# Designs tried in a protein design chat: VH-VL binders against Calcium homeostasis endoplasmic reticulum protein (CHERP). Part 3

Target 1, 141 residues: Calcium homeostasis endoplasmic reticulum protein (CHERP), of Homo sapiens (Human) (q8iwx8r149to289)
Amino acid sequence: ETQLDMNEFDNLLQPIIDTCTKDAISAGKNWMFSNAKSPPHCELMAGHLRNRITADGAHFELRLHLIYLINDVLHHCQRKQARELLAALQKVVVPIYCTSFLAVEEDKQQKIARLLQLWEKNGYFDDSIIQQLQSPALGLG

## First folded at step 17 (VH-VL; from v6 with heavy chain G106D, light chain Q49Y)

Design ua
Fold by OpenDDE, look of step 19:
Structure ua (fold): chain C 141 residues (1-141), chain A 121 residues (1-121), chain B 108 residues (1-108)
Amino acid sequence: as target 1 above (141 residues)
Amino acid sequence: EVQLVQSGAEVKKPGESLRISCKGSGYSFTDYWISWVRQMPGKGLEWMGKIYPGDSDTNYSPSFQGQVTISADKSISTAYLQWSSLKASDTAMYYCARGEDYEPYDYFDYWGQGTLVTVSS
Amino acid sequence: SYELTQPPSVSVSPGQTASITCSGDKLGDKYAHWYQQKPGQSPVLVIYYDSKRPSGIPERFSGSNSGNTATLTISGTQAMDEADYYCQSADSSGTYVVFGGGTKLTVL
């Protein structure tokens, strides 16, 4: 039912992983919005990001840069009132954040935690999700 | 290639009106905020305000609120900065720059070449 | 209004390490970006997201952000690095962009 070209998505994610430039992030974001045609599509994209970010072999920069993409998409979901895509991302943000946070040393944890501060400030998630993000060790089962 | 090209230098008198322009190319003009930055002679950078060409949403620095007008014409990928009545104190270099209005993307990755505005009697 | 404070000037000898600081209230909780400006030229982004280098920026440029202070570090400073440097962030609301006062780096 859901037919998205995940290879195309991965091709856009690679520049984000490597450089994390505005243009790279924008390209990935635009692709996601262009393909957010249904709830299943949104969940497929969100799930793919989760899988890439939480993979055992994922290095910190990959995780951080893709979370930057998610942060950008969250912002534009609010601006464009894209509720379905936002909902899909809300379902995967806890494992994404917690895995990334727990995988690194304290100095790098701060870089991840700063994103949580932005998410709290901007109201991207409900209190239940925020509570889980605030306790990464408990957020993951 | 992303480029911001600004209009040429202006020499004006106090009381005159002025509009300078910033044309974007090499990217989707409606997807990025454009900021205007003032630099008086021998001084630092001062953020004036920003506009989102996609919907013309604008924000001004409190110091420049009511002093200038920022606008955009997305049909020609151009942002504008205008004064209704120039003052000698408006003499400065003015830059346009591409950015975003939210952290952490609120940095400017591309800048125009600048427009020198000289206001004197 | 939110303010970012930089030293007016910093001097270094060629090959030495230059450090330019930018201080602001709770700046450690914000993101800091840095620009280089040479005379008669437009500003150029040299550091974004506190510590990331754009393509084309030499590796000798690095950045950090801790506490209330962001720092731009230039290791092995070269004559060509002589310029004005500006830090940039946003106010507490995130609505308004704020620049530091700028630092003139002189390479002796």
Scores: ipSAE 0.830, ipTM 0.934, lowest interface PAE 0.7, mean pLDDT 95
Fold by ESMFold2, look of step 17:
Structure ua (fold): chain C 141 residues (1-141), chain A 121 residues (1-121), chain B 108 residues (1-108)
Amino acid sequence: as target 1 above (141 residues)
Amino acid sequence: EVQLVQSGAEVKKPGESLRISCKGSGYSFTDYWISWVRQMPGKGLEWMGKIYPGDSDTNYSPSFQGQVTISADKSISTAYLQWSSLKASDTAMYYCARGEDYEPYDYFDYWGQGTLVTVSS
Amino acid sequence: SYELTQPPSVSVSPGQTASITCSGDKLGDKYAHWYQQKPGQSPVLVIYYDSKRPSGIPERFSGSNSGNTATLTISGTQAMDEADYYCQSADSSGTYVVFGGGTKLTVL
């Protein structure tokens, strides 16, 4: 069966949530790459991030900072051709983005929307996913 | 600990070439962007450009496009800033700084100690 | 291109509060970051993401960003805070880094 140390993952996520420093992001990303042993492992990690970010009552900083982790992982997946981890993140990005965008006021929405512009430029997602992200109420369902 | 160590001060004449270096340690060098920042004597900070050492992806400020070359040797964790022909107006302090663009409006958490380049006849 | 404007100098008495502004079109839709540079030294990050303080930076440093203006605030200003302060953000594309012109803080 597929096994991951989610306590270790959460211990790395907390500094990202609290401070979002480059070193905290790097530690979380390195853990994800080290544990991306198979497609099911990648799906567990991506699902865990989706669950944390979309949880009822999650604060904006938690959501945004974990999206910054996802952004850093997407960047490295693309450059290192880590197809399985990229595919796992592609499966969860719509609920992650759309929940976070719709949960906040206009100034915070702009912070999130700027990430979508970066994702479009870098080609992380196909046109269908991008269109859902551009229309958050439709994407969330 | 994260550290950026730059090469020593340079005194050059106009028309000469120069390459200065920035060596990173204490982190995964290929996973972060390195920016170069110029500070002319008594002036402010000016961003020159950046490189992603993992694949040498490079972006230049429009103000510095064609003036300098930014490169890296990832096997020795070193970034470079190079001039093919120095001008007196290149006299400045040059910093390297660690960045990342996991968010489009990033910041620089670690800076090198600076390399003073003096260009005079 | 996108510009960030800072006052060239600010003077405060020891123990008073210093405020250094950084103005740019819709800067509040972006992040502002702040660096301290003492004479002969490299810049040091003192505020990131508008208002967050890196480890080791005193609590008297704080920041805000709204509308067109970000502000670095130093409460209880000390002689050691005398330095140049630069704000930094990016242009609208996110590709080009932009620094403000710098503000010399004098503590008299």
Scores: ipSAE 0.579, ipTM 0.872, lowest interface PAE 2.3, mean pLDDT 91

## First folded at step 20 (VH-VL)

Design c1 (from b5 with heavy chain Y100W)
Fold by ESMFold2, fold request of step 24:
Structure c1 (fold): chain C 141 residues (1-141), chain A 121 residues (1-121), chain B 108 residues (1-108)
Amino acid sequence: as target 1 above (141 residues)
Amino acid sequence: EVQLVQSGAEVKKPGESLRISCKGSGYSFTDYWISWVRQMPGKGLEWMGKIYPGDSDTNYSPSFQGQVTISADKSISTAYLQWSSLKASDTAMYYCARGWDYEPYDYFDYWGQGTLVTVSS
Amino acid sequence: SYELTQPPSVSVSPGQTASITCSGDKLGDKYAHWYQQKPGQSPVLVIYYDSKRPSGIPERFSGSNSGNTATLTISGTQAMDEADYYCQSADSSGTYVVFGGGTKLTVL
């Protein structure tokens, strides 16, 4: 059975959205790792983040700070060899990145684009995903 | 409470070796990078390099590559900065600080109290 | 060889607004962070991600970053704000941490 306490997850996400401190991100990341019990659990967490970030009414600060959480989770997935959680995030990163990039003007786009540079450097995604991220309108289409 | 506690001040002669330490507490030590920062007397801050204690991955500033060794012992939540042969120009205050691997995002929210290293004949 | 340039000193009267700049090529495409260092003390983070304050930093501290320049602003400057202030970001490659040269804030 696949059940997650999404109220608890959202309670950890709110401080990340508001302040984006290292400790707030770490608390959200720790929750995700402790609940990454199976591939379906990982898919639920990744899908929840996608739904929050891509929602039509989501403000840029929400999108950016939750993408920073995803970035920290990707970092730890690679170092801890958490392949199932990594795979779940790989499935949602294109709509997450592309929606957030296209929703803002150039200076905010540059902060998002630097995430892509970091993700390329660290090898989190294959060439197909990277190409979609590099062409955001095509990635959503 | 997050704390970084550094080893005490050192007075050394040129050519001697030295290892100084930075002990982290109040957080998951292996989940964060530890940076070392030099401040020469009357001068500004200089980033020397960093380590991820979880797997000992290191990254050095080009100015310090080959000049120092950064290491960690995660079993005791401690990072180290080491010289094999000190020079008088190594006289400085040395700080450890908690950071990330995200170079554009890398900021230091907690700092050690500093270790003064004096190298003189 | 990416450099962050700060004025070496800034002087203000108590109660006035202090502005400390940090200039670097395309700095607005990155983040600027700011540290306060009082004599004999370690640096303390006062602004991160351009404009956010850590817990415990007074509201009179604020920050901005656009184009080639980040600015630390201290409104209602107090004697206790007298310190060295350093900006920090990444180099052009994004691989290395870079500090500005520091600015001595003097409260007259």
Scores: ipSAE 0.506, ipTM 0.851, lowest interface PAE 2.9, mean pLDDT 91
Fold by ESMFold2, fold request of step 24:
Structure c1 (fold): chain C 141 residues (1-141), chain A 121 residues (1-121), chain B 108 residues (1-108)
Amino acid sequence: as target 1 above (141 residues)
Amino acid sequence: EVQLVQSGAEVKKPGESLRISCKGSGYSFTDYWISWVRQMPGKGLEWMGKIYPGDSDTNYSPSFQGQVTISADKSISTAYLQWSSLKASDTAMYYCARGWDYEPYDYFDYWGQGTLVTVSS
Amino acid sequence: SYELTQPPSVSVSPGQTASITCSGDKLGDKYAHWYQQKPGQSPVLVIYYDSKRPSGIPERFSGSNSGNTATLTISGTQAMDEADYYCQSADSSGTYVVFGGGTKLTVL
């Protein structure tokens, strides 16, 4: 029995990938919050995002726009004290960020690196995770 | 359909108080930031600050800190911009606009129709 | 503090390509967004995230951003494109919203 409707999730992710509008992000975020029923549900959603973003051959826009979704979800997790969803995202953020950062050259890397600055400012991750994000090649090793 | 509907034009005297409003509809009002933007006559756009109506978290441009109060009433999906004592230099068009919840990526996809505030002696 | 500089005016003939620039230190490390404002109207978003068009914006509008300069490009410019155009980004800290001074586009 399917615990989460991943086809529905992917249908919400596609507009985010294509256009990254506020409404597309909101629909994906709302789906994630509505389905964050337990720690295993949260881990399944976070793992799905990790798998999509870190897939070989994923386009830069796909990676960046789904990281923007994650950033918006982190922001709302903090405000709503959604501890389980936050914890699930904390478990996958290193491969997500580091793979995406290393896949592109300096000009596109700056778009991704600004997210790390926000994440440090907002305190979403402990020092160990931040250190790995700051050294992407070591973070994947 | 997303809409931001602002209160009507105001003609005031220096020293008077004023609160103008921006009512959002067609979306989850408490999940987005609302920004206020000033446009003085014949001039460009100036960002004043923003509010997250879900918890009333407010962030002001340094140029406007202490000059205005931004607030919201989420029960009626309305944001407010307020002056305790108007000055003639407050004469401008004021827009509300829907923004993002993370700072370096703010852009405004929906704008209110504007509220003209005229302050004259 | 952080400023975005636009030319005060740009003139083109109908059918030609208009280019409106927005300059700021390391602007290419940020996003540039663009708004069209016709007299007596609210601003309308025409480009976001440097180069994306919202639904309903004609394909003749495009954008780019690299180095210190973002550019709004209107190909096949029409009389209805006459308006003020504002770029927008974040300040040097990335905390506050900043608008450019605006550019009046004249067609004819």
Scores: ipSAE 0.522, ipTM 0.854, lowest interface PAE 2.7, mean pLDDT 91
Fold by ESMFold2, fold request of step 24:
Structure c1 (fold): chain C 141 residues (1-141), chain A 121 residues (1-121), chain B 108 residues (1-108)
Amino acid sequence: as target 1 above (141 residues)
Amino acid sequence: EVQLVQSGAEVKKPGESLRISCKGSGYSFTDYWISWVRQMPGKGLEWMGKIYPGDSDTNYSPSFQGQVTISADKSISTAYLQWSSLKASDTAMYYCARGWDYEPYDYFDYWGQGTLVTVSS
Amino acid sequence: SYELTQPPSVSVSPGQTASITCSGDKLGDKYAHWYQQKPGQSPVLVIYYDSKRPSGIPERFSGSNSGNTATLTISGTQAMDEADYYCQSADSSGTYVVFGGGTKLTVL
């Protein structure tokens, strides 16, 4: 009952992975908002991003740039009150963040940890999720 | 093609008010922040503040808080920088630039052509 | 309060490599971006996210950022590269934009 064109989604994700320009992120974000028709649609999009980001052997730039897409989507969900898409992202953010944080050394970890500081400041997630993000090894357990 | 087109040069006297404009085209104007940047004659770039035209959320540099007003009219894709009472020290080039408020995205990919403001007796 | 320090000027001969530094406390934990400004023109983004080039920027422009220092490198420097160069990042809180003081690149 719930269908999304994941090939079309991946075609929009590739420029984000490659360059992470503002226009590439905006195109991916706009696609996600246009296809946020129901909670199951939102969960399919969020699950797809989780699968791409947490895949074994995913390059750091792929993980980081798609997390930057998620960051932009969270920002616009908050300002546009897109509660269903926000909720779908809340369900997958722990594996996304914690896998990416643990996959790299301290210097790259700081770039990822900066996002957690921003997410906490902007109130995207409840205390339970924030607690898991703050303890990445425990968050995956 | 993304463009930011600013209003023309201004010659003013101290104490006068002024509003300069920055019109965005070729992109979704309400989805990006617009920053204002000052460059005093012979000096470097100084960030003044920014606005999100979608809801008029505005952030100012502490150095410029209370000295200027940043606003936007999303119906005509235009951001504004305004002084209620100009000083001679406001003589500078003023740029608008398309940006974002997040550190990971906090760079300016497109700039307006600049508006020269000259304040002298 | 948070400052980005650049040398006021750098001189290079045509064809040589120019190196422009930008120093700030823990700058490597952030991103550094670079702008070129030619006389009478607005700034143009030449490097973003430490090392990425926008479309249309020549491959001779490259960037790096680690520790307290970001570096813009121009290989095979040409007369047209003569300009002011500004680095840009965020302050310690990540809330405010900070520009470096600028570096005048002279190609002799």
Scores: ipSAE 0.569, ipTM 0.866, lowest interface PAE 2.5, mean pLDDT 91
Fold by OpenDDE, fold request of step 24:
Structure c1 (fold): chain C 141 residues (1-141), chain A 121 residues (1-121), chain B 108 residues (1-108)
Amino acid sequence: as target 1 above (141 residues)
Amino acid sequence: EVQLVQSGAEVKKPGESLRISCKGSGYSFTDYWISWVRQMPGKGLEWMGKIYPGDSDTNYSPSFQGQVTISADKSISTAYLQWSSLKASDTAMYYCARGWDYEPYDYFDYWGQGTLVTVSS
Amino acid sequence: SYELTQPPSVSVSPGQTASITCSGDKLGDKYAHWYQQKPGQSPVLVIYYDSKRPSGIPERFSGSNSGNTATLTISGTQAMDEADYYCQSADSSGTYVVFGGGTKLTVL
C-alpha cells in the first residue's frame, strides 16, 4: 500500500482556502476520491482536514472553505455510496463543526449553521452526530 | 480557459421548430450542470431549467415545463435548448450558464455570450 | 412559488455607497448570489456565497445575507458600476433556481 502524498493534498487545499471556487473544490474532491483506496487512507485524509480546520489560530475563511469541500465530498459519497470515505468524515465532523462554530461571532456562526441544515436535509449523518452538532458547546465535551 | 460558446442569432416564424446550442470547453463537461436562462427584451433573468450532461438528468422551472426541451451531447460537450413550435412571445435572449445543482454551489460562474431568438410573422 | 424581490431602481452619486436589497422568505437560511449585467453583455458573477468576491471583482463590492434580506453593497460607486444587478438563490426545495427581478443602478 502506497503512502498518501499529503503535500500534494495541501497544494490542492490552498486554492480552496483562497478562492473556494467550484473548480478548486472539484480538484480537491477528485483527489480525495482517487486516493480513497483503503479505510486507513480515508481516515488519514479526514484527519488531515480535521487538523487543518481545528488548528489554533485558523482563520474563519479557511475553516468555512474546507468545510465547503467536506460538504461537496459528503454529497458525492452519498451518491456514489462511498461508505469508507463517508465513515471517515463522520468521525471528524463533530470537532470540525463545533470548533469552527464556537470560534466565531453570531453572524459567522450562521454561515456554519446553514451547513448543518443541509446535512440534516440530505441525511449525511445519524441522529447521534446531528444531536452533537446541534449543541456545539457540548459536542466538544 | 473555461468557455461557453452559443450558436448564432435566429430569426423564425410562429409555429417553426428551433434548437440552439451551447458548447463548453476548458473543463470537464460532465462534471457541471448547464442551465438555460431567458431574458425577454428589457426584462429580467428567468431560469428555465438545467441539465447534467453526465447522465442527462434534467429539471425544468414550472413556468417552462412542457414548453421547451433541454438536452445534451456529452461526446461533443454541447447542451441544447429546443422548441417544437415557436411563439412570438418566445422572442428573447437566451443564455447558457455553468453551475452545480446543490447548495451552496448553485451559482453560475461562467456564462455563454447569449443567443438572440426573434419570432415574428 | 418562491420569489426574490428587488427594488426596480437605485440611484447614487459618484463616490457614494449603493445598497441593493433582495428579499425572500428565510433567505438568510439560504445562499444568495449576485450578478452584474451591462447593456448588450452577459451577466457576470460579482458575489457568491452571500459575501465572497470572484477574482477580478473590485473590493468595493460586498454582500451580506440575514433574516429575509440579502444586500449587495458598492462602496465608492463609480460610473462603470452603472448596470443591472440580479440576486439569485433557490426555492425552498433547493431544486429550482430563482432570480430576483433585477435592480437598475444609476450613477448620477
Scores: ipSAE 0.934, ipTM 0.964, lowest interface PAE 0.5, mean pLDDT 96
Fold by OpenDDE, look of step 20:
Structure c1 (fold): chain C 141 residues (1-141), chain A 121 residues (1-121), chain B 108 residues (1-108)
Amino acid sequence: as target 1 above (141 residues)
Amino acid sequence: EVQLVQSGAEVKKPGESLRISCKGSGYSFTDYWISWVRQMPGKGLEWMGKIYPGDSDTNYSPSFQGQVTISADKSISTAYLQWSSLKASDTAMYYCARGWDYEPYDYFDYWGQGTLVTVSS
Amino acid sequence: SYELTQPPSVSVSPGQTASITCSGDKLGDKYAHWYQQKPGQSPVLVIYYDSKRPSGIPERFSGSNSGNTATLTISGTQAMDEADYYCQSADSSGTYVVFGGGTKLTVL
């Protein structure tokens, strides 16, 4: 259960945070998929992302870039039918999105809101989750 | 190193069919979308459409819907752009480019060298 | 259809700052990406996500996006920067990729 090397994960997250390049995101994604061996591992990874993104003092770019990683992972979960990893991400997406949305200045909120539109379009989440994402203030309650 | 290598220049007549190719290397070909972009002589860039080689999911610009066909063969990491019947107005440079399906976050970090298609009587 | 509007041409002297604008409805709510294209060459990404620079792109290249206008700025413009520049984003729905009309940057 504790076989995941979270330091290795963090090492992959740092380039994503700093540059948010496609290759950096893909490296993180690939690591996640390679280590999605059990539901507990999936939840551990998802929980780690939640903790990093929702941490007090996390800067906007960190939050946004890691959400972009999550978006990429969601895309591939859907296409590869990776149900366990998808389920794990579904459990953390509401606090991730809502915290990030509410923490940023109004003029930057649209950058995050556009992700919600994309998620709706692609059908990554059920209606109950989407409704929570559409009301960030209530989603954290 | 990520590379997109396109097929060579084509000289065709109106009414002829054509398929040009774009081969990707240096990355997981099935994990990224390939877009096609047209550039007519002396003109700007025009997005035509894109394909996800992993499952051949395709999206077209409304301007190019029904005008061309985008396909891919993931076994050889190659994407294709094809016409059933070329017109003189199809004369242009055609680029393939690596992207995502995350609009408006989609951008093109790698481009092919381009394929010049000339259609004339 | 959704359009991105660029000035057809911009001229600067060496060492001056060049600014190329890209305007679209609520473009600031989305992302603008910028490409440089020199004659006979493929486009090269110079700015992504409004203001991020790919590895290998000189620091004199910068970008911003606010309201309905994105701006590519080239400080200390050099002769080698003479090229066509294209902005790129998506339509209002985010469904389709859209390019600007392109701007010819001339270094006098």
Scores: ipSAE 0.919, ipTM 0.956, lowest interface PAE 0.5, mean pLDDT 96

Design c1 (from b5 with heavy chain Y100W)
Fold by OpenDDE, fold request of step 24:
Structure c1 (fold): chain C 141 residues (1-141), chain A 121 residues (1-121), chain B 108 residues (1-108)
Amino acid sequence: as target 1 above (141 residues)
Amino acid sequence: EVQLVQSGAEVKKPGESLRISCKGSGYSFTDYWISWVRQMPGKGLEWMGKIYPGDSDTNYSPSFQGQVTISADKSISTAYLQWSSLKASDTAMYYCARGWDYEPYDYFDYWGQGTLVTVSS
Amino acid sequence: SYELTQPPSVSVSPGQTASITCSGDKLGDKYAHWYQQKPGQSPVLVIYYDSKRPSGIPERFSGSNSGNTATLTISGTQAMDEADYYCQSADSSGTYVVFGGGTKLTVL
């Protein structure tokens, strides 16, 4: 049975949400890596982030800061060849990105869009995912 | 406590080689990028380039590409900035700073104390 | 090349509000970060992500970023705030770090 202490995870997410400091993000990232013991574990973590980010009424900063966590995790997944965690994040990135992009004020959309550029540059996702991210309105359909 | 400690001041002559260092502590050295920033006397901050100590991946500012070499030894949590042949115009304060590779939103939260490099005949 | 433009100097009297601007093409689409540098010292991060304060930075420091201009605001400016201030962002491509030219804040 797959077990994770999601309260512990949420406790680490809170300072990320509030401050989004590098140390806070790193703490969350380290927790995720330490608990990436199996594909189901990875999916639970990724799913949790998706749920938090895409929740109705979620504040923009919450969404953005957790996406920054995801970005940091993606970076390290690629550098450390953490395939299972990467795969789990790939499954949730579209609703995360698209929901966040569409929910934010227009003048802040570019802050999110620039992350997409970074993701394209670094090759975190296949073309199918990238195409969905490039069209957020369609991506949620 | 996160700290970046740089090597001491250097007095050199034109044509000499130099390597200065930046040692990180209090955090996972291989999880962050180290940037080098130049500040000429009485002038502003200039980003030179950065290195990921985990695998020594580097990114240089176009202005400094080929002018300096950034390297790292992760075994001792140290980043380096080096010149093969110094010029008088290299006289400046050099800072190392902790950052990421996420340029859309990257910033420097910790800085070294700086290394003064003086190059004169 | 992408440039961030700051006024060379700003002067304020103690207790007054100081505003230091940083201008760049579509800077509001990116982030502006701010550093304080006192003579003979290393830069210190005072604002990140346009408006967030690191721990230990007084609340009188604030920031905003919109359009082409980011602004560092120091309310109730104190003598100790006299320093050089640098904004920082990324170039248009998001590849390189770019600093502003710096602003010398003088507290009269």
Scores: ipSAE 0.935, ipTM 0.964, lowest interface PAE 0.5, mean pLDDT 96

